# Ledger of designs, part 9: VH-VL binders against C2 domain-containing protein 2 (C2cd2)

Target 1, 194 residues: C2 domain-containing protein 2 (C2cd2), of Mus musculus (Mouse) (e9q3c1r45to238)
Amino acid sequence: EPDELRRRESDTLLSWILTRDSWGNQWQAAWVTALNYEAEKRGGPLRLSFQKDPRPQSLQLTVEKVSSVVKSTQEKVVICHVVGETLQFLVSAGPASATGSECQLYDVHLSPFHLKVEFHMEEKREDIQIRWSFTHVPETAIKIQPQAPGEKQALGVNMLSEALEDLFKHLVNAASPSVFLSTKPTQVKEAQSL

## First folded at step 1 (VH-VL)

Design R9 (framework fv_rilvegostomig_arm2)
Fold by ESMFold2-Fast, scan of step 1:
Structure R9 (fold): chain C 194 residues (1-194), chain A 126 residues (1-126), chain B 110 residues (1-110)
Amino acid sequence: as target 1 above (194 residues)
Amino acid sequence: QVQLVESGGGVVQPGRSLRLSCAASGFTFSSYGMHWVRQAPGKGLEWVAVISYDGSNKYYADSVKGRFTISRDNSKNTLYLQMNSLRAEDTAVYYCAKDVTVEYTSGSYTYYFDYWGQGTTVTVSS
Amino acid sequence: QSVLTQPPSASGTPGQRVTISCSGSSSNIGSNTVNWYQQLPGTAPKLLIYSNNQRPSGVPDRFSGSQSGTSASLAISGLQSEDEADYFCAAWDDSLSGPVLGGGTQLTVL
């Protein structure tokens, strides 16, 4: 069946990505870059700054659906929908007028998460561009926890959580992270994406 | 789309009681703190009381402590202010206001009232 | 008396720039952000500025806020007759564990 062949192809691409030693760092860096870009672009009372999270997290993606495969003489694009168990971010939040000491660190996680993933391959390139975007689904649960409580108890501690959740949802839905991965085996030593 | 509608005001004698209500719509009422703010005739705004999103924390201005009780019913999206032992100095227009309060690592607070009701008038006269 | 100090009145002519000051202490403006409310005659107050200098949607950019030390200011450029209103500053007060407001400034446009 065409669907089974397309899924097999997508599974092969995902396995190739997930076995690379640089993938975790590039995945995180791409998210942080894209989310900070959207945060800076958007105005508003809250300023969010996404941080590199040194804590390990499980990064397993399962192909849920292959939506299309487009091929021409110059390029090939494979588009699939994937699901992951948990996606985590470390976020600094504060008023737009203040930075540094006025900011509070939050742990944010989504479970489960769904992505639309696009693999872009060009005949003259020896790399693959991987671009993805968050898929808005009603079943995704978002949990936001302050990493350290404030110096005094806030009357509206959970009001910040709702405001952060709404802003975070906007930013992740707007973000379009991408990476370029080399298809050359000897370039494995170049493990940094920055 | 956000609306706050106060009711329950009127004319009362000193020492009597009144209960004000504020009906909220257009936002997730159970997620936000709510305030009462009053304005005496020809005077400025005076903060009266606040209640946390879940009703577990309540704070009052010194001028009303022990006499006023703030409460909420999240199932009905309604805020209340029970006013006992009313005094002439309590004569004012009473507004309910939706709270946005943010606590930061340094203990600094950002608060503001993003929406206000139209107010309900309380007159305490002898 | 009000905890935050504002001038009781201010005035200007159309097109002029006017500023309204708000003075506090280390326990309020010196430690927490300032917000401003506009009250048109006969109406409820509405949010004009929050987090010292941010405008909610629908507030013209001719309104701006600033904060330095224990003081804050509201600036209105290109003054219009529709700006005639009472203006109130507000901030959280650490000593009182609650919000405090200024006495209000009545702005007259002539």
Scores: ipSAE 0.006, ipTM 0.455, lowest interface PAE 10.9, mean pLDDT 79

Design T1 (framework fv_telazorlimab)
Fold by ESMFold2-Fast, scan of step 1:
Structure T1 (fold): chain C 194 residues (1-194), chain A 122 residues (1-122), chain B 106 residues (1-106)
Amino acid sequence: as target 1 above (194 residues)
Amino acid sequence: QVTLKESGPALVKPTQTLTLTCSFSGFSLSTSGVGVGWIRQPPGKALEWIAHIDWDDDKYYNTALKTRLTISKDTSKNQVVLTMTNMDPVDTATYYCARIRYSSGYLPFDYWGQGTLVTVSS
Amino acid sequence: EIVLTQSPATLSLSPGERATLSCRASQSVSYMHWYQQKPGQAPRPWIYDASNRATGIPARFSGSGSGTDYTLTISSLEPEDFAVYYCQQYSNWPLTFGQGTKVEIK
């Protein structure tokens, strides 16, 4: 397939997922689950716990590069690279020996961020599997701030920044976040009694 | 230290509405990353997830039961309430409430109540 | 919804034997969890995210798998291991459980 058709298809798929009612919740839950799993697995000097952010989040993604389209009579896989301006996380962080009361909530912004996104479609399936992972971006900046206004930062910025950077880098090679989105119209699905 | 306990009627007549309360301690739904779900189990049968509520008031329902279910929370009382309308003998089951965490790295339902048996009969 | 099929339905074994329990999903799942339940008791988390043992779970228990195909293995059954084991996915709402595999004494 020509590049223009591939870009148009990637743009269409990306726009589609961003308009799904369930996307924001599933996107955030998949991130939180993957990050907490990796944080627990890696250990280290800090106790990190990622939380669903109760605040509204704007998610703007742009197709940067279409890397491949694999097609058969039964399945199709569209792979593209996307870029976003800011990816935000709520993180509870404290010393590894902390019991919870010594942990503090931080707003963590990753800016810009780059993802490899895979859309897996199967002919008879009425959903699309979406998988993503971080790509290496030398210019990616991590901004950290205590979540509560006026709260004093208990942890050194360098220690938390280093731990988060290591975590994000290792997530590239670990189990990636994944979501299944139904292609059925919301109206029809809401009426179903399965 | 984390405990959950179900309460509600042991007997319900067909067509009536069931109201179950989950009372908990050791955590709060005022903090991020925590939710409470309801799971039921008919005698001798498999587990069936019914409904879930998160700290941010997001609600999820079993598709087959959704028209009959309402879940709500009272954060100040540390309670989650499940209401199920139009009860039928087939709804006879042990009803459990259980905690799920998004933020701790404990991904399954990590703490469960003891369960409360609800029998639906005339 | 995602349907989880557990096999076998019943596994009759003696202490010391190896048990292998399967859970197959109707579509690929991001996370699979296992619970142990004994008669009259609430289920207990046993294995989370396919392969991680919950706190206090003996080393003889191991989990494996990805995508649609997951396995719970007990390397050498102890008397306290005879129970029903359920798999559960949370990749998609609604959450679903398998039908359970009963590990019973021969």
Scores: ipSAE 0.000, ipTM 0.436, lowest interface PAE 19.1, mean pLDDT 79

Design T10 (framework fv_telazorlimab)
Fold by ESMFold2-Fast, scan of step 1:
Structure T10 (fold): chain C 194 residues (1-194), chain A 124 residues (1-124), chain B 106 residues (1-106)
Amino acid sequence: as target 1 above (194 residues)
Amino acid sequence: QVTLKESGPALVKPTQTLTLTCSFSGFSLSTYGMGVGWIRQPPGKALEWIAHIDWDDDKYYNTALKTRLTISKDTSKNQVVLTMTNMDPVDTATYYCARVSDYVWGTYEGFDYWGQGTLVTVSS
Amino acid sequence: EIVLTQSPATLSLSPGERATLSCRASQSVSYMHWYQQKPGQAPRPWIYDASNRATGIPARFSGSGSGTDYTLTISSLEPEDFAVYYCQQRSSYPLTFGQGTKVEIK
């Protein structure tokens, strides 16, 4: 029963972040920022730019395992493993030498996915830092589709999709998005009422 | 700046219903991860947990007392109310309310802020 | 329910002496807390999660243990340390307290 209560406590943290009005936007912004950082860092002949997706997305996460809880006099770190059904990204892809008109938009889906989530809390702060990363991503979980498939599905585009899939797998394994969320009562109430 | 205070009758007759109110300040039960519990202590005896209510209106009761207990909250008034039916002299105790938090507020201190306690005597 | 057994029931010591208080759980627990209570006062959080001192608690107090066996140690008793100490588990409902160890002056 100690493990069960520990899982329920981790679920409380996860459910709290998922029920905030701003969570979906912060979740997307953190992914876009981290993935673009890794894309720029890696460089190469293929240019990827991750875009904020304005379409509504449903995110359901469940705690699979509580990995560790570490606490000192000044900080507390809760680490858990969570699973989800589908995570999607909007990506602009093209040659690194291209001007914007030579780039094509793609929908990239990752299904299923497994995340390692870290909650970092500090004694004198009224916020929580949430950081996450993939535990591992098999290539078979990645699906890439052009947003406007029509005439742009030439053989050259199919070759780009293979290269895009390989690069995307590298970038998602390298990315470590994070957000800071306020624990102040007024912020939580305002988010719920908006 | 967190404070809790118990209020209710000092004397209850056997078979009557006890109603205790916990009034608090410095936090809200609309905040995720926040809860308020009740603990009692008969004179010269150990502490006994009675009931707990949290931010999402989940209610927990001591299994030995469950059939006699009701806990509720009024978030707008910052109050938690405990009702215990069919009082018996053995229920004579000092009753405390205390704040309890889940992971969200980073506390594992169990009950981190306590009221002063209110003595309830059950006698004819 | 998880039963917590504290020993000894009473510990009679003089200032300057070392005190060792034990709390044994009937089942393995993950979260064990300690409270100090003086006559006429509400309990105060003292040690949380087995070994962490609450804010303002002197360094002479230390907690240790895991699983079913937990200990609270006072390295050198001071006059203000004479009190009853309770352990409490937060691993499962119902939440339970030990019966207390009274640390009293000789």
Scores: ipSAE 0.000, ipTM 0.460, lowest interface PAE 14.2, mean pLDDT 79

Design T11 (framework fv_telazorlimab)
Fold by ESMFold2-Fast, scan of step 1:
Structure T11 (fold): chain C 194 residues (1-194), chain A 123 residues (1-123), chain B 106 residues (1-106)
Amino acid sequence: as target 1 above (194 residues)
Amino acid sequence: QVTLKESGPALVKPTQTLTLTCSFSGFSLSTSGVGVGWIRQPPGKALEWIAHIYWDDDKYYNTALKTRLTISKDTSKNQVVLTMTNMDPVDTATYYCARIPGYTSSWYEFDYWGQGTLVTVSS
Amino acid sequence: EIVLTQSPATLSLSPGERATLSCRASQSVSYMHWYQQKPGQAPRPWIYDASNRATGIPARFSGSGSGTDYTLTISSLEPEDFAVYYCQQRSNYPLTFGQGTKVEIK
């Protein structure tokens, strides 16, 4: 069955990625890079800075749908729609003109989350480009909470949270993180990119 | 290899409209995060940012020049076009186009630049 | 608009000497980048995001700073390092450049 073969192929690709030693770091780095890029590009009075979370995050992905597209004789794309339980970001937020002392740290959760993951393969290329983006789903909830709310800032923080949520939604919808992974077992390309 | 090259008239008369084309290779404006910017430099003076255009057609203009500027892209031709109206002798400068890289582990503003094209505004 | 002031405007030094170039912003900035430009040439990315060397840039170059105060340091000048250096900020549009610091041979 074609669909079954596609699911087996995508399960194999995801298992391969998730078992790589550097995947967790590359996953976080790609998100942080893409989100900070979008935040800086869009500008505005509110500045968001995404930070790597030092806490371990287990990533559990379930494949829902797989398709493939042959774009040319040299290029093939495998597209997987995946679902995760919770995605967490550490975000510093404050006015665009702020110094570090005016910024507040927030913990942002997306639950559940849906991603469109694209595996781009080119003939005679020794790496695969993996790109992903958020897929809108009605059930996705966004929870934003300050890491250390001040005693007299609780009301003001609630007002800021609406603007923060709107900006965050815009940034995650715009972001398309990507990673290049070597297909050769002994290559150090992944380490060189980090 | 990433390459960018500016083209357009070397001489423009006051009040005329300047049209510059940036032709590039080695990357595509269909790639998420990627963009092209224009920067100018009058002879012996500092660099001045003019405008940005991104893969998603998002456009940004220098506020001092905004009313005179239009930036557009043709993704299929690998070209970005800048138009500046009502040229004045003070607009005499070398005009550069430069790549804004997409999502990379290294955040550059402009990682590759064209050689520049000198535009002289005189009557 | 964010104004970037570079100092000194001109730095006259001999090969082997240390060069320190300053860039001050009129308000706190998120990212600061540096470019090197030689006469008749396009600018080249040199330091990005305050302290990271661009690809191929020698270890004698280092960047530091945060907020409003940024520095580009050349630990020991080589003949090829004599050029104009520009800082460029990224917080919001419009993007702005400093007026440049010319590092010239004494």
Scores: ipSAE 0.012, ipTM 0.576, lowest interface PAE 8.4, mean pLDDT 80

Design T12 (framework fv_telazorlimab)
Fold by ESMFold2-Fast, scan of step 1:
Structure T12 (fold): chain C 194 residues (1-194), chain A 124 residues (1-124), chain B 106 residues (1-106)
Amino acid sequence: as target 1 above (194 residues)
Amino acid sequence: QVTLKESGPALVKPTQTLTLTCSFSGFSLSTSGMGVGWIRQPPGKALEWIAHIDWDDDKYYNTALKTRLTISKDTSKNQVVLTMTNMDPVDTATYYCARELYYGSETYHPFDYWGQGTLVTVSS
Amino acid sequence: EIVLTQSPATLSLSPGERATLSCRASQSVSYMHWYQQKPGQAPRPWIYDASNRATGIPARFSGSGSGTDYTLTISSLEPEDFAVYYCQQRYNWPLTFGQGTKVEIK
């Protein structure tokens, strides 16, 4: 029974940490990094480059379900079901041998999206180390809008849609950088002990 | 369908190193919560846990045997390899590999699928 | 290390009789599993986390217990139930098994 209580306290702390603004900023950067890494590894018919939307944007994520595996008092693995309304990227796409002048820019909207993410949490003294990866292929509807006008845009849209679906399959187990949080929040710690 | 199978030498001389391979199908050690352990059983005796490796490459060893053991995985080949140094006649046993699944905060699952076992005899 | 002591070492019973197998841990644990093993075969998972039957295991098998004391019960022995049963704790490293209880025909 003590082991069961310890697990519940840890889950509450992890959920709070994962919804903090500081972690959310690193989440967005890691997503773009993972997409570019996988795109560069592909040998497909298209060359893709992902770019952050330069406009300020609010990425609203809901952590809907948490399943956890306890390995020790200081080590835990958490699997989260994450949903969001819209995720936007700028994508430069062209033939595999193309230079930048032959590439076209597209606005890509993923809406809605559902992600299953695995977090590895390790406590080191007062710090918590978080690592993450996708456990399943992201589920989303893909909307692609070319930035240049033209009658042949539909051909590029279809090829890009297929390329993105192929990329998403390769996001599984694409690791992100570790996140270190120093000094656990006193209020959350006190609430859990209660 | 999940299957595991042990392979390696049937006969080992004293002081030699034993290398056993566990080849499996129906699951991946890249999947969160999956692990593979090695368990041995000397003829007519009880089960003894030897070593374990998790999906995240965490490794665990029997304390009495730790200095002699190395466990590793090759996720692309669906294999787990156990190496045991300085073999002695008392290490004669049937060696099993088995899958472990642990998910959620509710329970750990047992070793749910086992290989058939491979008998390793240590003699000159 | 957590030591698991199984008793009795051997149970000599006839089909139709009730079997009660005990497993005692040297300290309180929260994850206890049971395996069945027949001669020449690999062990098979039987009961997990004290009281849950593994897939395909007959209803005549039940597990109970908590803390240091765990029990595997077979309400009415069938011919195929005569085997060696091992308990195993998953609470802490290193993992440990009991010495086994042999259920044999009288």
Scores: ipSAE 0.000, ipTM 0.460, lowest interface PAE 15.4, mean pLDDT 76

Design T13 (framework fv_telazorlimab)
Fold by ESMFold2-Fast, scan of step 1:
Structure T13 (fold): chain C 194 residues (1-194), chain A 124 residues (1-124), chain B 106 residues (1-106)
Amino acid sequence: as target 1 above (194 residues)
Amino acid sequence: QVTLKESGPALVKPTQTLTLTCSFSGFSLSTSGVGVGWIRQPPGKALEWIAHIYWDDDKYYNTALKTRLTISKDTSKNQVVLTMTNMDPVDTATYYCARIQYEFLSGTNWFDPWGQGTLVTVSS
Amino acid sequence: EIVLTQSPATLSLSPGERATLSCRASQSVSYMHWYQQKPGQAPRPWIYDASNRATGIPARFSGSGSGTDYTLTISSLEPEDFAVYYCQQRSSYPLTFGQGTKVEIK
């Protein structure tokens, strides 16, 4: 049976994830992590690695509804709908073959987007483990721009667009990322990395 | 605690088929993002990835070995089975199974934890 | 297939000394991991995604690098650090490991 301190820690983590400072960073990171997972898992003709857009972004992401389901004294599921006009990220893309070619960086814009995310919270020993899963990825318009437009691009933008569409349609089963709260109530740790 | 343990024959004759079973506890292959892989290490040599299987039955094989390999899972028994055909003395190695799982924000799509390993000797 | 070349093959050092281990990939990679292996034991996850320490790994270990060149650094060797270290890439299939760098006591 969870005590009051552990329940407050769980609520604090959700608030921390949804705060203004972490909000855009967390959702962009979750999206990028899911894409990296799916790309590594599947392989394919292109070698893809995704990263967050480091440029300033306005707070255009909205959580339309948050609901929770208590499954047991040790397990709780929180469901969030994340919607926005634009989700931006970077992708490094190159051929999968051993040609020695350098990967090139592209800007990717998804507009509009809607993600349904589940947080699975479970008490594990002395910590609370939180796992993410994506249950819905809507059809979105993809806009791709190379970061060095003056250079000849070894890869076709159409090939990259097709690869991204293929990844997106499998994203709902892509990742089960995790973070956890330590036994110290003020310490939050991500993805079990200490 | 998450644990994995390899089992199978210690000795295999050339041309025979090797079947190894990985039995695990502390996690389930019904959990999204989780998988189990096989890695081998010949005596005194480097590690070589063989194959892995994910929770959704997606399978990946080392292309150099692909025609000889089959990987399967039994989620209800917490087991993953690797079969390798046409064994040769150069396939003598310690065979490990390990959990593979992608972790949010960390990029930890790596093997953690590993079983103790089982030595398979192929003698002619 | 991405080939990972580790150098040097062997580092003979004393406790308290700094160790620098190199891993060079035959083509650019985005995900590089490091494992530690002691004789008779299974490899242990050590550094993931170039620079992140696994849970419980001492701060004296650090990883860095991008593209084709990656390094694992031990700032001041402790007796328990003498082992073989393997790099592994996970940017493309097949997954590949380097041949290992043995850090041994002088």
Scores: ipSAE 0.000, ipTM 0.430, lowest interface PAE 16.6, mean pLDDT 75

Design T14 (framework fv_telazorlimab)
Fold by ESMFold2-Fast, scan of step 1:
Formats: sequence, C-alpha cells, structure tokens
Structure T14 (fold): chain C 194 residues (1-194), chain A 126 residues (1-126), chain B 106 residues (1-106)
Amino acid sequence: as target 1 above (194 residues)
Amino acid sequence: QVTLKESGPALVKPTQTLTLTCSFSGFSLSTSGVGVGWIRQPPGKALEWIAHIDWDDDKYYNTALKTRLTISKDTSKNQVVLTMTNMDPVDTATYYCARDKTYYDLPSGYYGMDVWGQGTLVTVSS
Amino acid sequence: EIVLTQSPATLSLSPGERATLSCRASQSVSYMHWYQQKPGQAPRPWIYDASNRATGIPARFSGSGSGTDYTLTISSLEPEDFAVYYCQQRSNWPLTFGQGTKVEIK
C-alpha cells in the first residue's frame, strides 16, 4: 500500500539523520542559529541570546504522520510530522541596552514538542536539505528556570520570567531551522593523515 | 553510454609495483559529484574496496593497504591510475574500476557505484 | 573501519522458496547497498540505500533495515536468482563490503 511505502521512506530518512555522528551538534546549532535570527529580527526591550548547551540531551524523534510529494523530475520532497520528548535551551537574557554585563542565564525546556519535518532532495546535488518547524506550541509545555542560580540570578528571575515565556513562545513558533547533510561518505581527517 | 575498462599487466612478480589504468567514456571527472573507485576480488573470495578518487581530487584508501596505494586522475584523458607497491601472491585478484556518484540521481534514486568495468585479472607469482 | 557480516554464508534452496539474507554492521550505518554477482561477471547494482531497487530489478526483491541490521529478501526464487549477494556500506570511509551470501540450488 502507498501509506506503507510513505511510512517506510520517512522512517528510513529519520533513522538516517538520527544515526549521523554529527547530528546532535547540527541539531543544536540549527536551533540556536534560527532562534537567534528570530530574536534579532524581532528586537524589542529584551535581548535573548541562545547558546549551545554542552549537557547531554535526548534526541529521540518518532514519526506521527507522513506524506510524500514529488514536485518535478528535478526535485523530491518528503514531509513527515514527528514528536520528541524534550527540547532544552540555554539562554542569556537581559535588557537590550546591556553589553552583556547585566545578562543572566536561564534553562528553557519544551516538553513534549511536535515538528513538521521536510526532506528536500534535488537532482545531482550532493546533499539533502532538512527543514523543520512547529505547528503549534502549548503554553503548558514551556518551563523556564535560572541555570545554577547565584544570589544575583535569584534576585532577577521573576523580573524576566513572564516576558521570557511570551518572547520564547513567539521565537520558537517563528523559527525555521535547517541543515544540509552530505550524501558523500563521512570522513575523519586524523584517520586519513595516517 | 557509460563504459569503464581496466588495463595493466596480467602477471606481476613478488615485490614489484602494479600499475593499473581505468579508461572511461560517457562521463567526465570534471563533473561535480562524480568519482572513480577500485575494487578487487581474489579468485573465489569476497569483494574488497581499494581506493577512490573524486572530481575534486579527494583521495581515499583501504586502511590495510593504505601505505602501498596511490590513486591519481588525468581528467583530460578520462583516466584514473592505481599504483600498488610490494606485490605479494595474496594480491592475486580481479581488479575492477567503477564510477561512483555522490549526488542523488532522481530517475534511479541512486548514489554510489553504478557502472563497473569488466575487471582485469592480475596474477602475482614468480 | 566498519565490518559487515553477512549470514548465512550459503543458502541452499529450491526455486519458488523464500530467501532471507542478513547483513550486520559493526556500528550504525545510514547507507547500505546490495550487489548481485554471477560467476565470471562484474557485480551488478541491485538495491540502493537499503530498500530501493535498481532499474530493471524484479519486484520479488526487497531490501529493508536501518542502523546495524539490514536484510535482502527474495519472495519466490527464480532460476536466474541463484548468485552471490554482497552488501556494501557507504556511510564512512573506507567503504566496505560484506563477505557475501551464496544462494545456490538445493
């Protein structure tokens, strides 16, 4: 059946990205880049800067819904909807007038989360473009807490938390992260130098 | 149509250097995403990947054979040359060259080794 | 390097029977290809990227799998299907082949 073929193709593509050695880093970098882009674009009195989180994170994604679209003989697009347990971000927040000295670090969690994922394949290109976005973000899924708070962070936490929730909700709904993954075999430069 | 053909000596003495040439037509190594690989098969045994060179002159080698191998290309002649030093009787094998694509080919859905030469048998004996 | 282990080494079957060939990788791979080889001939591309049939390959052949475990299935063997089948990973340099599974007449 066509539905079984679509499921198998989307499962294969999702398995492919999840088993890449570079995926965890590319996943985080794409989120950070997209969220920072939206933060800069929006402006306003509060400045957010998303940072790479060095802590271990869950990267499990499961397919909820699939579809496949062939736009032309030169381009194929596979679309699926996935669910994940938790997205975790490290965010520096402070007034837009600050040069960094007045910024505080916060942990932001989004759990669970639902994404629309698009795989774009083009004739004779050496890569696949993967794009994703939220379809909606429930208010109860967002949790914001200070990261290992000292005395100064504890004093500031309530001043920013309400504004942070509203701003983060806007940014995450607007973000459209993407990556390009090579179809060429992966290489390690150190191994080749032997 | 795409064709590849291996050429070189049928007989090599132990400790000598083997030089094989892959001559091809129907495609160019100046085309982005196209490369040529070498694979060998000893009589009655499994396939063993040897080396690869791509359009951008990136070179890759089998780990166990690396110190003995050199691969090069001459884009103007449509040729790829493989050199293997210090030949041993265990290197007796049929040597193949194959076109290797690193891009999506939407009509076939393929990337990888799609067209192979006929192979050339190299016997190593005194 | 990634080691591919194919099992069984030999399948002795009759025409009309189902054949299931296994390929296991020593670490997770994303791109697994299969080749068919008959005596005296160069290998032929057969299945690409785990599950896609090459042009002209009959529908009785199917590929499946992900991560470390991959399978090639022939739903009902025809006389022309008796051959050696090799898996090959294309996720990491160096490229590697399995040792092959020989499908032979019982």
Scores: ipSAE 0.057, ipTM 0.604, lowest interface PAE 6.0, mean pLDDT 82

Design T15 (framework fv_telazorlimab)
Fold by ESMFold2-Fast, scan of step 1:
Structure T15 (fold): chain C 194 residues (1-194), chain A 123 residues (1-123), chain B 106 residues (1-106)
Amino acid sequence: as target 1 above (194 residues)
Amino acid sequence: QVTLKESGPALVKPTQTLTLTCSFSGFSLSTSGMGVGWIRQPPGKALEWIAHIYWDDDKYYNTALKTRLTISKDTSKNQVVLTMTNMDPVDTATYYCARSLEMATIPYYFDYWGQGTLVTVSS
Amino acid sequence: EIVLTQSPATLSLSPGERATLSCRASQSVSYMHWYQQKPGQAPRPWIYDASNRATGIPARFSGSGSGTDYTLTISSLEPEDFAVYYCQQRSDWPLTFGQGTKVEIK
């Protein structure tokens, strides 16, 4: 019988991600945190707030074309493609001065999506910290649906679509947010520097 | 076909600065995960790693030699340049440049090497 | 720095015999690679990540090991296998090589 403990474990971020039972929740939380960080940092006519869909959602991701750089025993960088059928989240959008009830809520689907991302994995003391960022502009089809579809919201949908495309273009390089993921279940931390 | 070739002076006088160029083809140093390093081998001795540069311009140096070394790249010319200051007869060696490409299932190793260039340090 | 010690320094054998080459690290390493070098030539990648054969390397070559102890085995030596073999760690900076094991004809 194959004894997995006798086999040399892969020291790749891909193997770590695939074996975590909280992967889906941590990925969605990191994604929403990254978008909120970038949206809040940028000015504009719209105030955007991203949030996870409160309804249970199945996230089906495939990680492809993985390339890793081992810079030391404590630092590894993994570049890969994240491909999926649907990535869904909620967006509250309104005038820059508005909040809460003044904002319109939209259901956003990225379907299909193809993301090129870079993960930085670093051991610090008794924990492993994971940071991620986009290496390229996300490739996706954006579908926007207002939560109150009976209203005439074409202007809002068009403005949100343009804002999201602009936001995605700025998720690369120095504009890319970094979110720390802990090896401890369900712990997410915001990175202090890129 | 991946090819690397070292070029530079065959003879260097003590205290001079050595400049070596690694010219390559068949890959780009703009490719994520790509890197090029320098390794030297004194006659009849073991291999010694000197320096490494990655696609993202991260640079690493041999600790004992660090104050004497500079590594840089020109991705448009497919070249990596190494400079070593204050040359000494003990630096006489064949200098190699070599490529590394990293994949999640295939860890870092030097998969293609140049032919090497012998640099002799003497008066 | 991580020091790699290869043993034996020289291995004198005849074609058809089994060769076993050792590489011991001064501390645990995550990745160990092996290179073959013939006189007047650049080193050639041989085994990567302890046990994987590089492209074109015959099945008679096998690598094994983990932590601090690694081994390169040649099940039945052929004339073209007589060369110097170097191990190299890829766990921490600076990168280091062993001093080499010379496999020579007796």
Scores: ipSAE 0.006, ipTM 0.502, lowest interface PAE 13.0, mean pLDDT 77

